# VHH binders against Jacalin-related lectin 10 (JAL10), part 1

Every score and structure here is a prediction.

Target 1, 292 residues: Jacalin-related lectin 10 (JAL10), of Arabidopsis thaliana (Mouse-ear cress) (q8gwi7)
Amino acid sequence: QKLDAIGGKGGKQWDDGADHDNVAKVYIRGGLEGIQYIKFDYVKDGKTIDASIHGVSGSGFTQTFEIDYQNSEYIVSVDGYYDKSGTMQALEFKTNLKTSEVIGYPKGTTKFSLGGVNGKMVIGFHGSAGKVLNSIGAYLTTAPPTKSQLVGGLTGGEPWDDGSNYDGVKKISVTYISTLIRSINVDYEKDGQVVTRYHGMKNGDTEEFVIDYPNEYLISVEGTYNILPDDNVLVIRSLIFKTSKGRISPTYGFVSGTKFVLESQGNAIVGFYGRDGGAFDAIGVYFSPIPS
Positions, changes and structure headers below are counted from each chain's first letter, unless a header gives other numbers; antibody chains are not in Kabat numbers.
F, E and O stand for the ipSAE by ESMFold2-Fast, ESMFold2 and OpenDDE, each averaged over both directions (binder to target, target to binder). V2 = 0.75 x the mean of E and O + 0.25 x the DockQ between their complexes.
[cut] marks letters that were taken out.
Atom coordinates printed by the task and the answers are left out, and those that the model quotes come from them; centres of patches stay.

## First folded at step 4 (VHH; framework vhh_7b18_3)

Design s12 (from c10 with R100Y S105H)
Fold by ESMFold2-Fast, scan of step 4:
Structure s12 (fold): chain B 292 residues (1-292), chain A 119 residues (1-119)
Amino acid sequence: as target 1 above (292 residues)
Amino acid sequence: QVQLVETGGGLVQPGGSLRLSCAASGFTVSSNYMGWARQVPGKGLEWVSYIYSGGSTEYQDSVKGRFTISRDNAKSTVYLQMNSLKPEDTAVYYCARDYYWGSTHFDYWGQGTQVTVSS
């Protein structure tokens, strides 16, 4: 998606395009007459791409803003500030993890925002520049999934990870006994196909929770974990699932010990990871934005 | 042959108490994991309390501090002492035997006993 450039009509048009996986670093030089230049380092196929300077090098200190793209940080939005002549005076960058300083001089200017759309990230920029930056616009794409914390017994059993490369969850089958969770079996959808993943012991009482994907999304996993008396083994004791339509599953297992909730506002669960052995030791999820 | 027979259910007012008994035969109660589960209409079966072979006990959060599970090995009986009863405790209560923690098979269940907390 291409967001129109905002600002003045001056300068010459520039366009870095959208053929990037992420932004790695922003370089900005501010000045009394406006932002003198801006430069972006992009990421493509795991490598940084050489930048093009937009504006003039001039004199002054270059400020930088780094994005930790290797740890799934990305630009969510950019706030801009332009004066009465349409010259860009200041910029502020927001990622999913942090906010930059306001770079430049925002007093007496008009503020605007680029991006900030749920589930989208900025992967490119365009605009116009001459002696100063006159306008700036952006390219958006779908943001990558985010990983929750791992909850439960963190050292028992064997680790497993389904990853986040699924479109949604269609069904969860929970196998449990009177006092703990034994396993989960998840039916994911990927490009119209069902992909099934099993984790834990398959025998026991099994109940199914069906999600009407793509008309309904799994949004929450909550439950409890506690030690097994006499053994001091920490395991998942109960699970409850909730959907975007307000449906809540029955409680599976036995409610005992420390409570947890794995959910993220505006996001659906698109993957699971955890630890299991003779019992289901730990659970975590991957979140991806719900389409608007 | 394993057999579990439950008694002690009935009608009680909020804040009252009841003691449920589960008479076991055909096995040694101290060598097994024993529990109480309840069936609330429309909610499904939920486990309430458990006593481990070693004698340790466990309770669902909603009943912790109000219910006490115990056993008398000489009488081969498991008890559930229910104090400060609430209307939401109204259910059919079942006694069950599990071989061990982590077993996927419940050998035997009792027939259930109705507990009704009114007003």
Scores: ipSAE 0.076, ipTM 0.535, lowest interface PAE 5.8, mean pLDDT 86

Design s13 (from c10 with W101F S105Y)
Fold by ESMFold2-Fast, scan of step 4:
Structure s13 (fold): chain B 292 residues (1-292), chain A 119 residues (1-119)
Amino acid sequence: as target 1 above (292 residues)
Amino acid sequence: QVQLVETGGGLVQPGGSLRLSCAASGFTVSSNYMGWARQVPGKGLEWVSYIYSGGSTEYQDSVKGRFTISRDNAKSTVYLQMNSLKPEDTAVYYCARDYRFGSTYFDYWGQGTQVTVSS
């Protein structure tokens, strides 16, 4: 989706296009007369692409704003400030994880917002510029799933990753013993088909938690992790699941040690990753926005 | 043949103490994970305390500082010392055996012993 440029009508048109996976870095030089230039580094196929500067090059302090695109950070929105002459005076960038400083001088300006649509990210920019930036617009696309932190024993066992390319979770089967989690077996949906992924040891009691996807979403994984006594092994000791309908699973395993919650407001869990061996060492999830 | 026999339950006033005993036969206590679980009327089973094969112990937050698990390997007996008892500790207490992590899981339970904490 192309969002029209907002600001003044001066300057020459510029367009970085939408053929990018993400934005890596913003370069911006503000001044008392307006934003003098802006430049974006984009990401395509895992590589940073240098784009042209927009505005005038020259001496002065360039401020930068970096996006951690390798950890699924992306620009959600840009707030702009333009004066009565139609000159862009300040910009503020917001990602899913942080907000930049206001770059430039916003006093006596008209404020606007570009983007800020749930489930969308900014992948490109366009606008007009001459000696100063006059207008800015954006290209939006569907935001990628975000990867949670990995919780539990971060060095034990063998890593595994189901990825995030699923529509939702239909069922989780948990195998546990009195002291810890042994395995999970997840039924995902992808394009109307069930895809099953199993991780861990089969020995133990097995219980199922069924989700009524797509009428209900898995939204939270809660649990505990601790070192097994007499061993130098940090493992997941308990798990609890919660859905968008307010359903909470039984507690699986044994509540012991450090508590964790993997949850993101407005998002559903669409994938799992972790580490396992003789026990379930660590767990993490992928989040995607819940459809409206 | 594995057998676990619990004793030591009874009626006690709030703030009182009880000591539960679990007599084990058919296996070596020191080579296994041993624990105490409780069943509150109308509720599911709740793990209370665990003693690992090497002798380390763990407790649920609700009983930590009040309950102590121990064992006597020569007597093949596991104990649960329960201090500062509360009405919510009222339950049937079960002694259980698990195989160590990495082994085939087995769930052996005793018959249980009733603990009632009331005025």
Scores: ipSAE 0.018, ipTM 0.438, lowest interface PAE 6.8, mean pLDDT 86

Design s14 (from c10 with S103Q S105Y)
Fold by ESMFold2-Fast, scan of step 4:
Formats: structure tokens, sequence, C-alpha cells
Structure s14 (fold): chain B 292 residues (1-292), chain A 119 residues (1-119)
């Protein structure tokens, strides 16, 4: 998706295109009259690509904003500020994880925003520039699933990872005993087919939590983890699931120790990862935007 | 044959105390993981307290500092001492035998004893 450039009509048109997987770094040189130039480092096939400078080389301090693309950070939106003469005076970048400083001088300017669409990320820029930056536009694409932090016992058991390439979750079967979670069995949907993934030991009480996918999405995993007194192992003690329709599962297992919530506003859970052995040691999830 | 029998429930005012007893037969209490669970009618079971075979104890956050689980191996009995009782503690309390490894689920339950906390 191409977002039109916003700002002044001066300068020569430039276009970095949309053939990128992400943005790695932003370079902005300011001056007395406004932003003198802008440059982006893009990512393609895991490699950083230097793009052209847009504007003119001149006196001024170069400010930079880095995106941690290797840890799934991406630009969500850009706020721009242009003056009455059509010169870009300031820019602010927002990622899924942080917001940049306002780069430049926004006082007495007209503010606009590029992006900020749920489920989309910025992968390219275009605009116009001469002796200053006059306008800026962006290219959006679908954002990748976001990986949560891993919660629970981070060193025990063996790692497992279902990934994030599923369309949604249809059912979770939880096996638990009076003191802890033993296993989960997840029914995912992928291209109209059910894909079942099992993690942990089968011994225990088993209960099913069914999600009416695609009319309902799993949005939250809440629970507790704690050391088992006699075994000195840190494990998941309880789990609770919540859906986009406000349904809340029963509490599975034993509520004890440190509480956690794995939830991201506007997103559904589309995958699980974790660690397990004789108990369910740790859990994490993958989030993807809920379709409109 | 394994059997668990709970006693000691009753009506008590908020802030009061009760001691529940679980008489076990057909197995050795000290060799097993034992616990107390409670159920409000129409709601699911929730575990309250656990005593491990090694003697370590554990409590649900809502009862920590108020409830104490213990056992008397010679009498084959497990106890739940409940102090500073609240209306939210009103439930049927069940004694259960569990096994953490292998047969890693509760395999025997008692019939329950009613605890009612009201003014």
Amino acid sequence: as target 1 above (292 residues)
Amino acid sequence: QVQLVETGGGLVQPGGSLRLSCAASGFTVSSNYMGWARQVPGKGLEWVSYIYSGGSTEYQDSVKGRFTISRDNAKSTVYLQMNSLKPEDTAVYYCARDYRWGQTYFDYWGQGTQVTVSS
C-alpha cells in the first residue's frame, strides 16, 4: 500500500520503493531552514541495504534512529511537521516497541501522520526534496507476528516452538494436576485444515477450551509460575485463557507464585512456544493483528 | 481400598476459625502428596493447599497466611487450620490424594465438608 507524500510541493521527487522487508535505521540532517536531508537503511533478505540521501549535504548535525529489526521491531507510523513555506521542520518515528525523539523543531507547523494502521508496518519511503526535505510518504505492508517474552522456568525442560504460521487457534486442551500444568494440546487452523501440536506429559486431568474460530479469537493467556518446594524446579502452575468475545476459561492447575499475562491489544494469539519436561516449564505466544 | 473422610466443617462468623480433618485409610499418608480443594456450588474446583510427600507445604495466594495444612502420620490424618475466615471462603472442602509423578493427577477424593462463613 502506497501512502501519498504529505508536505510542500517543492523539490525533486524521490522514491526508495517498497522492495524491502524492513527499515533498519533513519538518518536525518537538520539545519536552520529545516530538515536538510533524510536517508534510510533498509533490510532485504536479512541484509542491510544503504539507500540514497534525499536532500543536500550541508552543515548540520546528523541524528539517527535505529530499528532493532533482528528482534522484530518495525516502524508503525511517522509523524511529520511542515511549515507554511512547505519545508519539513520535524519528524517523529514510532515503532511497535518505542517512539523516537521529535527530530527538528515542530513549533508553528502543520502536523500529519503516515501509517498507524493496525497490522501494517512501514517498509519504504518516498517524497520530494531539494535544498530541504519538502514532503514524505510511505509504503506499508502486513506486519509479521510478534513473539512475546517467555514466562516461567527459563532453564528447565526442553524448548519447543510451534511458530506463528497458523491462521488461528481452534482449541486448547490443558492437562494439569493439583499443583501444576503438565501439557497443552493445541488445534490450529491453517488453510482450512486442523494442525494439532502436543507438548508435555499426558498424565493428569484434561479439559478442553474451544474457540469459535474464525468468529472468535484467542487473545490472552494468563497464569502463574512458581518453584515446587520438594523438587526446586520453576514451572507453570496455572493457566487461564480469554477470547475476543469476552469468554474466560476455568482456571487450570494451581494458582501459586508469580502472575503473568500474555496479551496484546488488537492482536490474537496465533502460536505457542515454551519449554517442557515432566512439567510444563515455560510458555510464550505469537501475536498477529485481528482481521477487521 | 482407599478412602478419605472429611470432618470439621460448619457455620462460622467472618474472622473466625475452623479446623478441617481428613481421615485417610488404605494407604500411607506420609508417602503421598495430599491436598485440600474447595468448590462453590455452580463453580469449578480450586486447589487451596498442598502437602508434599517430603513435608513441604504450598498455598493458593488467597489463603496464604490464613490457612495451614499439616499431617499426623501416626493417625493417618491431614488437617487444614483455617484462620481469619472470609465470606469468600464459603465452599465445600474436599481432601484429595495426589501423585506428582507417574500417576500425576488426584486419584482419590473425599465426600467433602461444608464451610459457611456468614454473619
Scores: ipSAE 0.013, ipTM 0.452, lowest interface PAE 7.5, mean pLDDT 86

Design s4 (from c10 with S103Y)
Fold by ESMFold2-Fast, scan of step 4:
Structure s4 (fold): chain B 292 residues (1-292), chain A 119 residues (1-119)
Amino acid sequence: as target 1 above (292 residues)
Amino acid sequence: QVQLVETGGGLVQPGGSLRLSCAASGFTVSSNYMGWARQVPGKGLEWVSYIYSGGSTEYQDSVKGRFTISRDNAKSTVYLQMNSLKPEDTAVYYCARDYRWGYTSFDYWGQGTQVTVSS
């Protein structure tokens, strides 16, 4: 999707296109007369690529904003500030993880926003520039999954990772004993097919939580982790699941110790990762935007 | 044959106290993991407290600081002292012998004793 450029009518039109997987880095030079220089490093097939400089090279201090694209950070939106003559005076970048400083001089300007559409990310820019940046627009595409923090015992057991390449979760089977979680068995959907992944020990009571995917999404994993008495291990003690339709699972396991919630507003859980062995040591999830 | 018999339940006002007792027979209490679980009408079974074979104890967060599990090995009895009772503590309370690393969460449990906290 191409978002129209916003700002003044001056300068020569430029277009970096949309043939990118992500943006890696933003370079901006501001001045009292406007943003003099803007440049983007893009990502394509796991490599950073240079794009052309837009504006005047070699004058003013260059400020930079880096996107951690290797850890699924992406630009969600850009706020721009243009003056009464239509000259771009300042820009602010927002990712799924952080917000940049306001780059440039926003005083006495009109504010606008590009992007900020749930489920979309910015992968390219276009606009017009001469001695200053006059207008800026963006290209949007579907946003990739993002990785949550890992919670629980971070050193016990062995790591596992189902990845984020699934369309959704159809069922979670939890195996637990009275004091802790032993395993999860997840039924994912991928291109109309069910893919099952099992992690942990099979010994214990097993309960199933079925999600009506694609009419319903798993959106939250909540639970507790704690040290086992008489043992030297930190493990997941309880789990609760919540869906986009407001359904809440029973509590599995034993509620004890440090509480956690793995949830991201507007996103569904599409994958799991963690650590396990004789017990379920740690858990994390991958989030993907819920289709609007 | 293994038997677990709970006593001590009843009606109590919020902020009150009750002491539940679990008389065990057919096995050695000190050699087993013992616990208390509760079932609220319309909700599933939840584990409340454990005493491990080594003597360590554990509590669900909602009861920590208010409930105390203990055992008397000579009397083959496990206790749950419940202080500062809340309406949400209303449940049938079960004493159980735990099978920590086995196929099921518990291998034996008692008939249960009703605890009702209301004003």
Scores: ipSAE 0.070, ipTM 0.539, lowest interface PAE 5.9, mean pLDDT 86

Design s5 (from c10 with R100S T104R)
Fold by ESMFold2-Fast, scan of step 4:
Structure s5 (fold): chain B 292 residues (1-292), chain A 119 residues (1-119)
Amino acid sequence: as target 1 above (292 residues)
Amino acid sequence: QVQLVETGGGLVQPGGSLRLSCAASGFTVSSNYMGWARQVPGKGLEWVSYIYSGGSTEYQDSVKGRFTISRDNAKSTVYLQMNSLKPEDTAVYYCARDYSWGSRSFDYWGQGTQVTVSS
């Protein structure tokens, strides 16, 4: 998706294109008249690539804003501020993890935003520049999945990871006993096919929670974890699932100890990871944007 | 909490002088980049002058030789001395803390003070 450049109509058009996986670093040189130049380092196939400087060198300082693309940080949106002469006076970059400082002076300018669409990330820029940056536009694509924190017992059992390469969750089958969760069995969908992944012990009562994917998405996993009596191990004691249509599952297992909630606004759960052994020790999820 | 309060604006005849004051609180003036910008009715924001942490100053060409930026660290105040005022200097003048390309400092502005240069 190409977002039109916004700002003044001065300068010469520039275009870094959209053939990138991410943005690695932003360089901005400011001066008394406004932003003198902008430059981006992009990521393609795991390597950083340099793009051209847009604008001119002058008196001022070069500000940099780094994106931790190795840890799934990406630019979500850019706020721009231009004056009546059509000179870009300030820019602010927002990622999924942090917000940059406002670079420049936004007071008395016209504000605009590029991006900020749930589930989209910025992968390229275009615009116009001469002695100053006059306009800026962006290229958006679908954002990658995000990994949640791991909750529960972090040292017991063996680690497992289903990954994030699924389109959605169709069904979760939970096996539990009176004191804890024993296992989960997840039916994922990938390219129209059901992929089943089983983790934990089979002994116990089993109940299933069916999701009407793709008309409904799993959005939340809530539960509790606590020390298992007599075994001195920390395990998942209960689980509750919630969907995008406001459906809430029954409580599986026994509510005891520390409560947790794994959810991310605007995102669906598309994968699970955790630890298991004689009990279900820990759980985490992968989030992906809900399709627009 | 950061606060900037401008005073000293008013009506003055062409060729006259005014001194604007910016009382700063919540940060150390001598450790920061400070500046004055002005907004002419119906026109964009125009940077007038900067003073750097080390004391160096910069000015727009239109005000060089006429305006002087200074600071009093003990009073936490930044000044803009405006001499030989012209009708085109008529604007709302703002004190600002920033112009640190690369800093993590937030952009802070005063409320503005009106300067009118008219006969």
Scores: ipSAE 0.000, ipTM 0.072, lowest interface PAE 27.8, mean pLDDT 84

Design v1 (from c10 with V29F N32Y)
Fold by ESMFold2-Fast, scan of step 4:
Structure v1 (fold): chain B 292 residues (1-292), chain A 119 residues (1-119)
Amino acid sequence: as target 1 above (292 residues)
Amino acid sequence: QVQLVETGGGLVQPGGSLRLSCAASGFTFSSYYMGWARQVPGKGLEWVSYIYSGGSTEYQDSVKGRFTISRDNAKSTVYLQMNSLKPEDTAVYYCARDYRWGSTSFDYWGQGTQVTVSS
């Protein structure tokens, strides 16, 4: 999605495009006459690439803002401040993890925002510039899936991770015994194909919860975890699933101990991770925005 | 042949008490985990309480502090002491046995005993 540039009509148009996976670093020189210099380093295929300088190419007091793209930080929105002559005076960058300082001189300006759309990230910029930055616009794409906290027994069993590179969940098969969850078997959809992933022990009663993907999304995993008294191991005791259509699964397993809810407003569950062994020790999920 | 026989159900007023008993036969009682489940009319089966072979106990949140499970291995009997009974505790209560780590939930069930909490 291309967001139109906001600011003045002066300067020469520039466009870094949208063919990037993320933004790595922002370079800005602010002055009393306006933002004199802006440059972005982008990420493509795991490598940083340098884009062109926009504005004056002189040296001096350049402020920088780094994005920790290797730890899934990304720009969510940019606030801009332009004066009555149509010159960009200041910029402020917001990521999913932090907010930059206001770079430049925002007094006596009009404020605007680019981005800030749930589930979207900024991957490119465009605008106009001459001796100063006159306007700025952005390119948005779907943000990478958000990883939930891991709940349950964090040290027992062996770790596993299905990742987040699926379009949706079509079915969850839960295997349980009277006291705990033994395993889950998840049918994911990816590019029209079903991908099945199994985690845990096969011994137990098995029940299926079918989701009418793509007309319905899995949105919530609730449950409990507790220590097994005789074995003193912390495991997932019960699970309940909820969908975007308001459907709620039966309770699988035995409700005992600490309750948890893995849920994110406006997002669907697109992947699972966790720990398993003789029991299902821990569970976590990946969230992606529900298509509007 | 494995048998589980529940007794002690009945009609009781809200705030009252009942003690359920489950007499087991046909197996080595002390080697098994035992539990109580209930079926509320119009709702699914839900686990109420569980007692491990070593004597440790667990309870559903809805009954915690009100119900107490216990066992007598010499008599091959498991008990459920139900205090401060509420109308929502009205259900058929089932005794069940479980075999540690090798069972697919409970493998043998009793016939059930009706508990009705009403004025």
Scores: ipSAE 0.013, ipTM 0.416, lowest interface PAE 6.9, mean pLDDT 87

Design v10 (from c10 with Q60L)
Fold by ESMFold2-Fast, scan of step 4:
Structure v10 (fold): chain B 292 residues (1-292), chain A 119 residues (1-119)
Amino acid sequence: as target 1 above (292 residues)
Amino acid sequence: QVQLVETGGGLVQPGGSLRLSCAASGFTVSSNYMGWARQVPGKGLEWVSYIYSGGSTEYLDSVKGRFTISRDNAKSTVYLQMNSLKPEDTAVYYCARDYRWGSTSFDYWGQGTQVTVSS
């Protein structure tokens, strides 16, 4: 999807295109008369592509904004600020993980946003430039599944990973004892078929949380982790699940220690990964955009 | 044979205190994981505190600093001291025994004891 350039009509048109998998790095030089140049490094087939500068090169301070594309960071939106003469004065970049500083001088300008569409990421830019940047537009594509941080005991047990290649979650069965989580059993849907994955020990009480997929999506996993007294191991102590319809599961296990929330606005959980052994040591999730 | 008998519940004003007692018989308290759970209106069953066989204790985050679990092995009794009580602590409180290794759930031996925190 091509988003039209916003700003002034001055300068010469430029277009980096959309034949990229991601953006790796942004280079901007601002000044009192406007943004003097902008340059993007793109990613294609795992390699960084050096693109052309847009605007004028020269001496001066260049600000940079790096995207950790190897760990599934991507640009979700760009906020721009242009003055009454149609000169771009400032830009701010937002990723799925962080926000840049406002680069340039936004006072007395009109603000606009490019992107910020649920489930989309920015993979390219276009616009117009001469002595200064006059306009900027973007190319969007569907964002890939993103991997959350791993929470819990990061060194105990054995790693496991269900991956992100599922359409959705239909059911989670949690096995727990009074003090901790023992295991999860997840029923995924893939191409109309149920795929079941089991992780952890079977000993304990088992409760089921059923999701009405595809009419309802799992969107959040909340819980706690703490060292287990007498054994001195760090494990997942409790879990709570939330859905796109506002349903909240019972609390499984025991609420103790450090709280975590694995949630991403506009996204559903489509996979799990973690560590387990005699207890459920750690948990993480994969997020995919909820279909519109 | 195995029995847990709870006492000490009642009506108390916000900011007040209560001490719950759980008299155990038919097993050795110090050899088991013991805990207190509550049936909270609108939230279902919620675990509040544990004392492990080795003597270590744990608390639900919302009661930490206000509730204290202890045991008297000679009396075979587990206690829950509840201080700075809040209306949201209103519940039926149950004393339970757990077999940590391979346990499926806590065993309930009584109807619990009602704690009501109201002005």
Scores: ipSAE 0.057, ipTM 0.494, lowest interface PAE 5.4, mean pLDDT 86

Design v11 (from c10 with G35S)
Fold by ESMFold2-Fast, scan of step 4:
Structure v11 (fold): chain B 292 residues (1-292), chain A 119 residues (1-119)
Amino acid sequence: as target 1 above (292 residues)
Amino acid sequence: QVQLVETGGGLVQPGGSLRLSCAASGFTVSSNYMSWARQVPGKGLEWVSYIYSGGSTEYQDSVKGRFTISRDNAKSTVYLQMNSLKPEDTAVYYCARDYRWGSTSFDYWGQGTQVTVSS
């Protein structure tokens, strides 16, 4: 998706295009007259690509904003500030993890925003520039899946990981006893086919939570973890699931100890990872944007 | 051969106390995870308290400080001492033997005993 440039009509049109996987770094030089130049380093197929400087090379201090694209950081939006003459005076970059400083001098300007569309990331820029930056626009694409923190007993059991390469979750079967979670069995969908992944011990009561995928998405996993007294091991004690239609599962297991919530606004759960042994030691999820 | 029989339920006023008993036969209570669960009308089944094979205990947050689970191994009996009872504690209380860590043994439930807390 191409977002139109916002700002003034001055300068010559420039376009870095959308043939990138990520933005790696932003270079901006501001001055009294406005932003003197902007430059982006992009990533394509694991390699960094230098784009052209937009504006004028010269003396002065260059501010930089680095994106940790190797650890799934990406630009979600840009706030811009332009004056009545249509000169860009300041820019602020927002990623899924942090916000930059306001770069430049926003006093007496009109503020606008580019991006901030749920499930999209910025992969390119375009605009117009001459002696200063006059306008800026962006290219959006679907954001990649993100990995949640791992919650529970982080050192017990054996690690497992289903990954994030599924289209959605169709069913979760939970095996539990009155004190803890023993296992989960997840039915994923991939290219119209069901893929089943089982993790944990089979002994216990089993309940199924069916999701009406693709009309409904799993969006939240909530639960508790605590030390199991006799065995002095930290394990997942309870689980609750929530869907995009507002459905909430029964509580599986026993509510005890530290509460956790794994959810991300606008995203569905598309994979699980964790640790298990004699019980379900730890759990984490992968998030992917919900299709509009 | 496994059997669990609950007794001790009844009508009690708010702030009162009751002691529930669970007589077990066909297995050794000290070697098993034993629990009390309750069925609240309109709220579903919820776990109340647990006693582990080693004797450690756990409680649902709503009953912590008010309820105490214990056992008498010689009598093969599990108890739930309920103090400072509230109207929301009104339920059918079940004694259960659950799966142990790494065990393939199935759950066994008693028939339940009614507790009614009202003035």
Scores: ipSAE 0.056, ipTM 0.498, lowest interface PAE 6.4, mean pLDDT 86

Design v14 (from c10 with G35N Q60F)
Fold by ESMFold2-Fast, scan of step 4:
Structure v14 (fold): chain B 292 residues (1-292), chain A 119 residues (1-119)
Amino acid sequence: as target 1 above (292 residues)
Amino acid sequence: QVQLVETGGGLVQPGGSLRLSCAASGFTVSSNYMNWARQVPGKGLEWVSYIYSGGSTEYFDSVKGRFTISRDNAKSTVYLQMNSLKPEDTAVYYCARDYRWGSTSFDYWGQGTQVTVSS
């Protein structure tokens, strides 16, 4: 959880703690003598918390780095640069979606990294500061689920979303006809209980793909989408599922058109979303890190 | 009452041709998805070809360019023209009325007709 502060031994210790859901914004004032002040705005229960300034408030340019926490952006890692005197000269922030400018002056410094651990995010900072920032450390927690792209017919049918608040997938029942996918019925596990969600039309051939959760995880959804002839609707034509144990399901439906793969290295599928009507129009997934 | 009756199967040499016929009754052929599927004894069913309500067609990759599905609405009949036949095309061929997009109706299958491709 707590990563030790890296840098010099100067200044007074500060600690913003780890009781946050995310970081909203970073404020940094750099100078030729080093990073003169740093401040973080945190998020807790959907509200922004204004934390203390660390360093000297003085005059100078204040640079900011905003995290779009409402759209599931979070800090993955921070790169720091300190000089021979143990003064922090520059910082660079990396999120799951973007990388900041290098803030400050990194020339002639020693580089280090905080975070960058698969499946973890930064939710707090600590360190030491006086007239300049001397050291910085971080608090890590498990990153929230990430949402895949939506594949298939993006404008037909009606949207649905099971969300990502499940522990894993135990079973997928696919209903298909010779030409396309009609529906999916997913058994999720949440806190030891099975939660079932059904999407699409019931008529067709139904096959079950059972996953040995928690000893096995669903990791991949692969398939094809194409225009259905004469109806001119873009729909999911076939689906294939893969697990963390290397098991591959049969092909459901009819392989036709554009191929897609929804997969994220080191992550399991924990939820589904999509669009459906008279057929299964589109599909997307939510990914969460596989426990190590 | 839905009925599908296949005819036209038989023995043919590799490279030869056969035409299968499917006589349909109890529904309108042009209003439904119509299919040909095949089964080798001891193997699973393989979908071969489709003709959609508006007349558009699709084929399994292994038969594309060799097989042609068509229909005669006045005769309520679906055909499968099979050219350049290979030993691996040996199977029982079934005519089926499949589910339509947006439909709650169920599929129906014929009794099947045997096709044997041998030298």
Scores: ipSAE 0.253, ipTM 0.640, lowest interface PAE 3.7, mean pLDDT 87

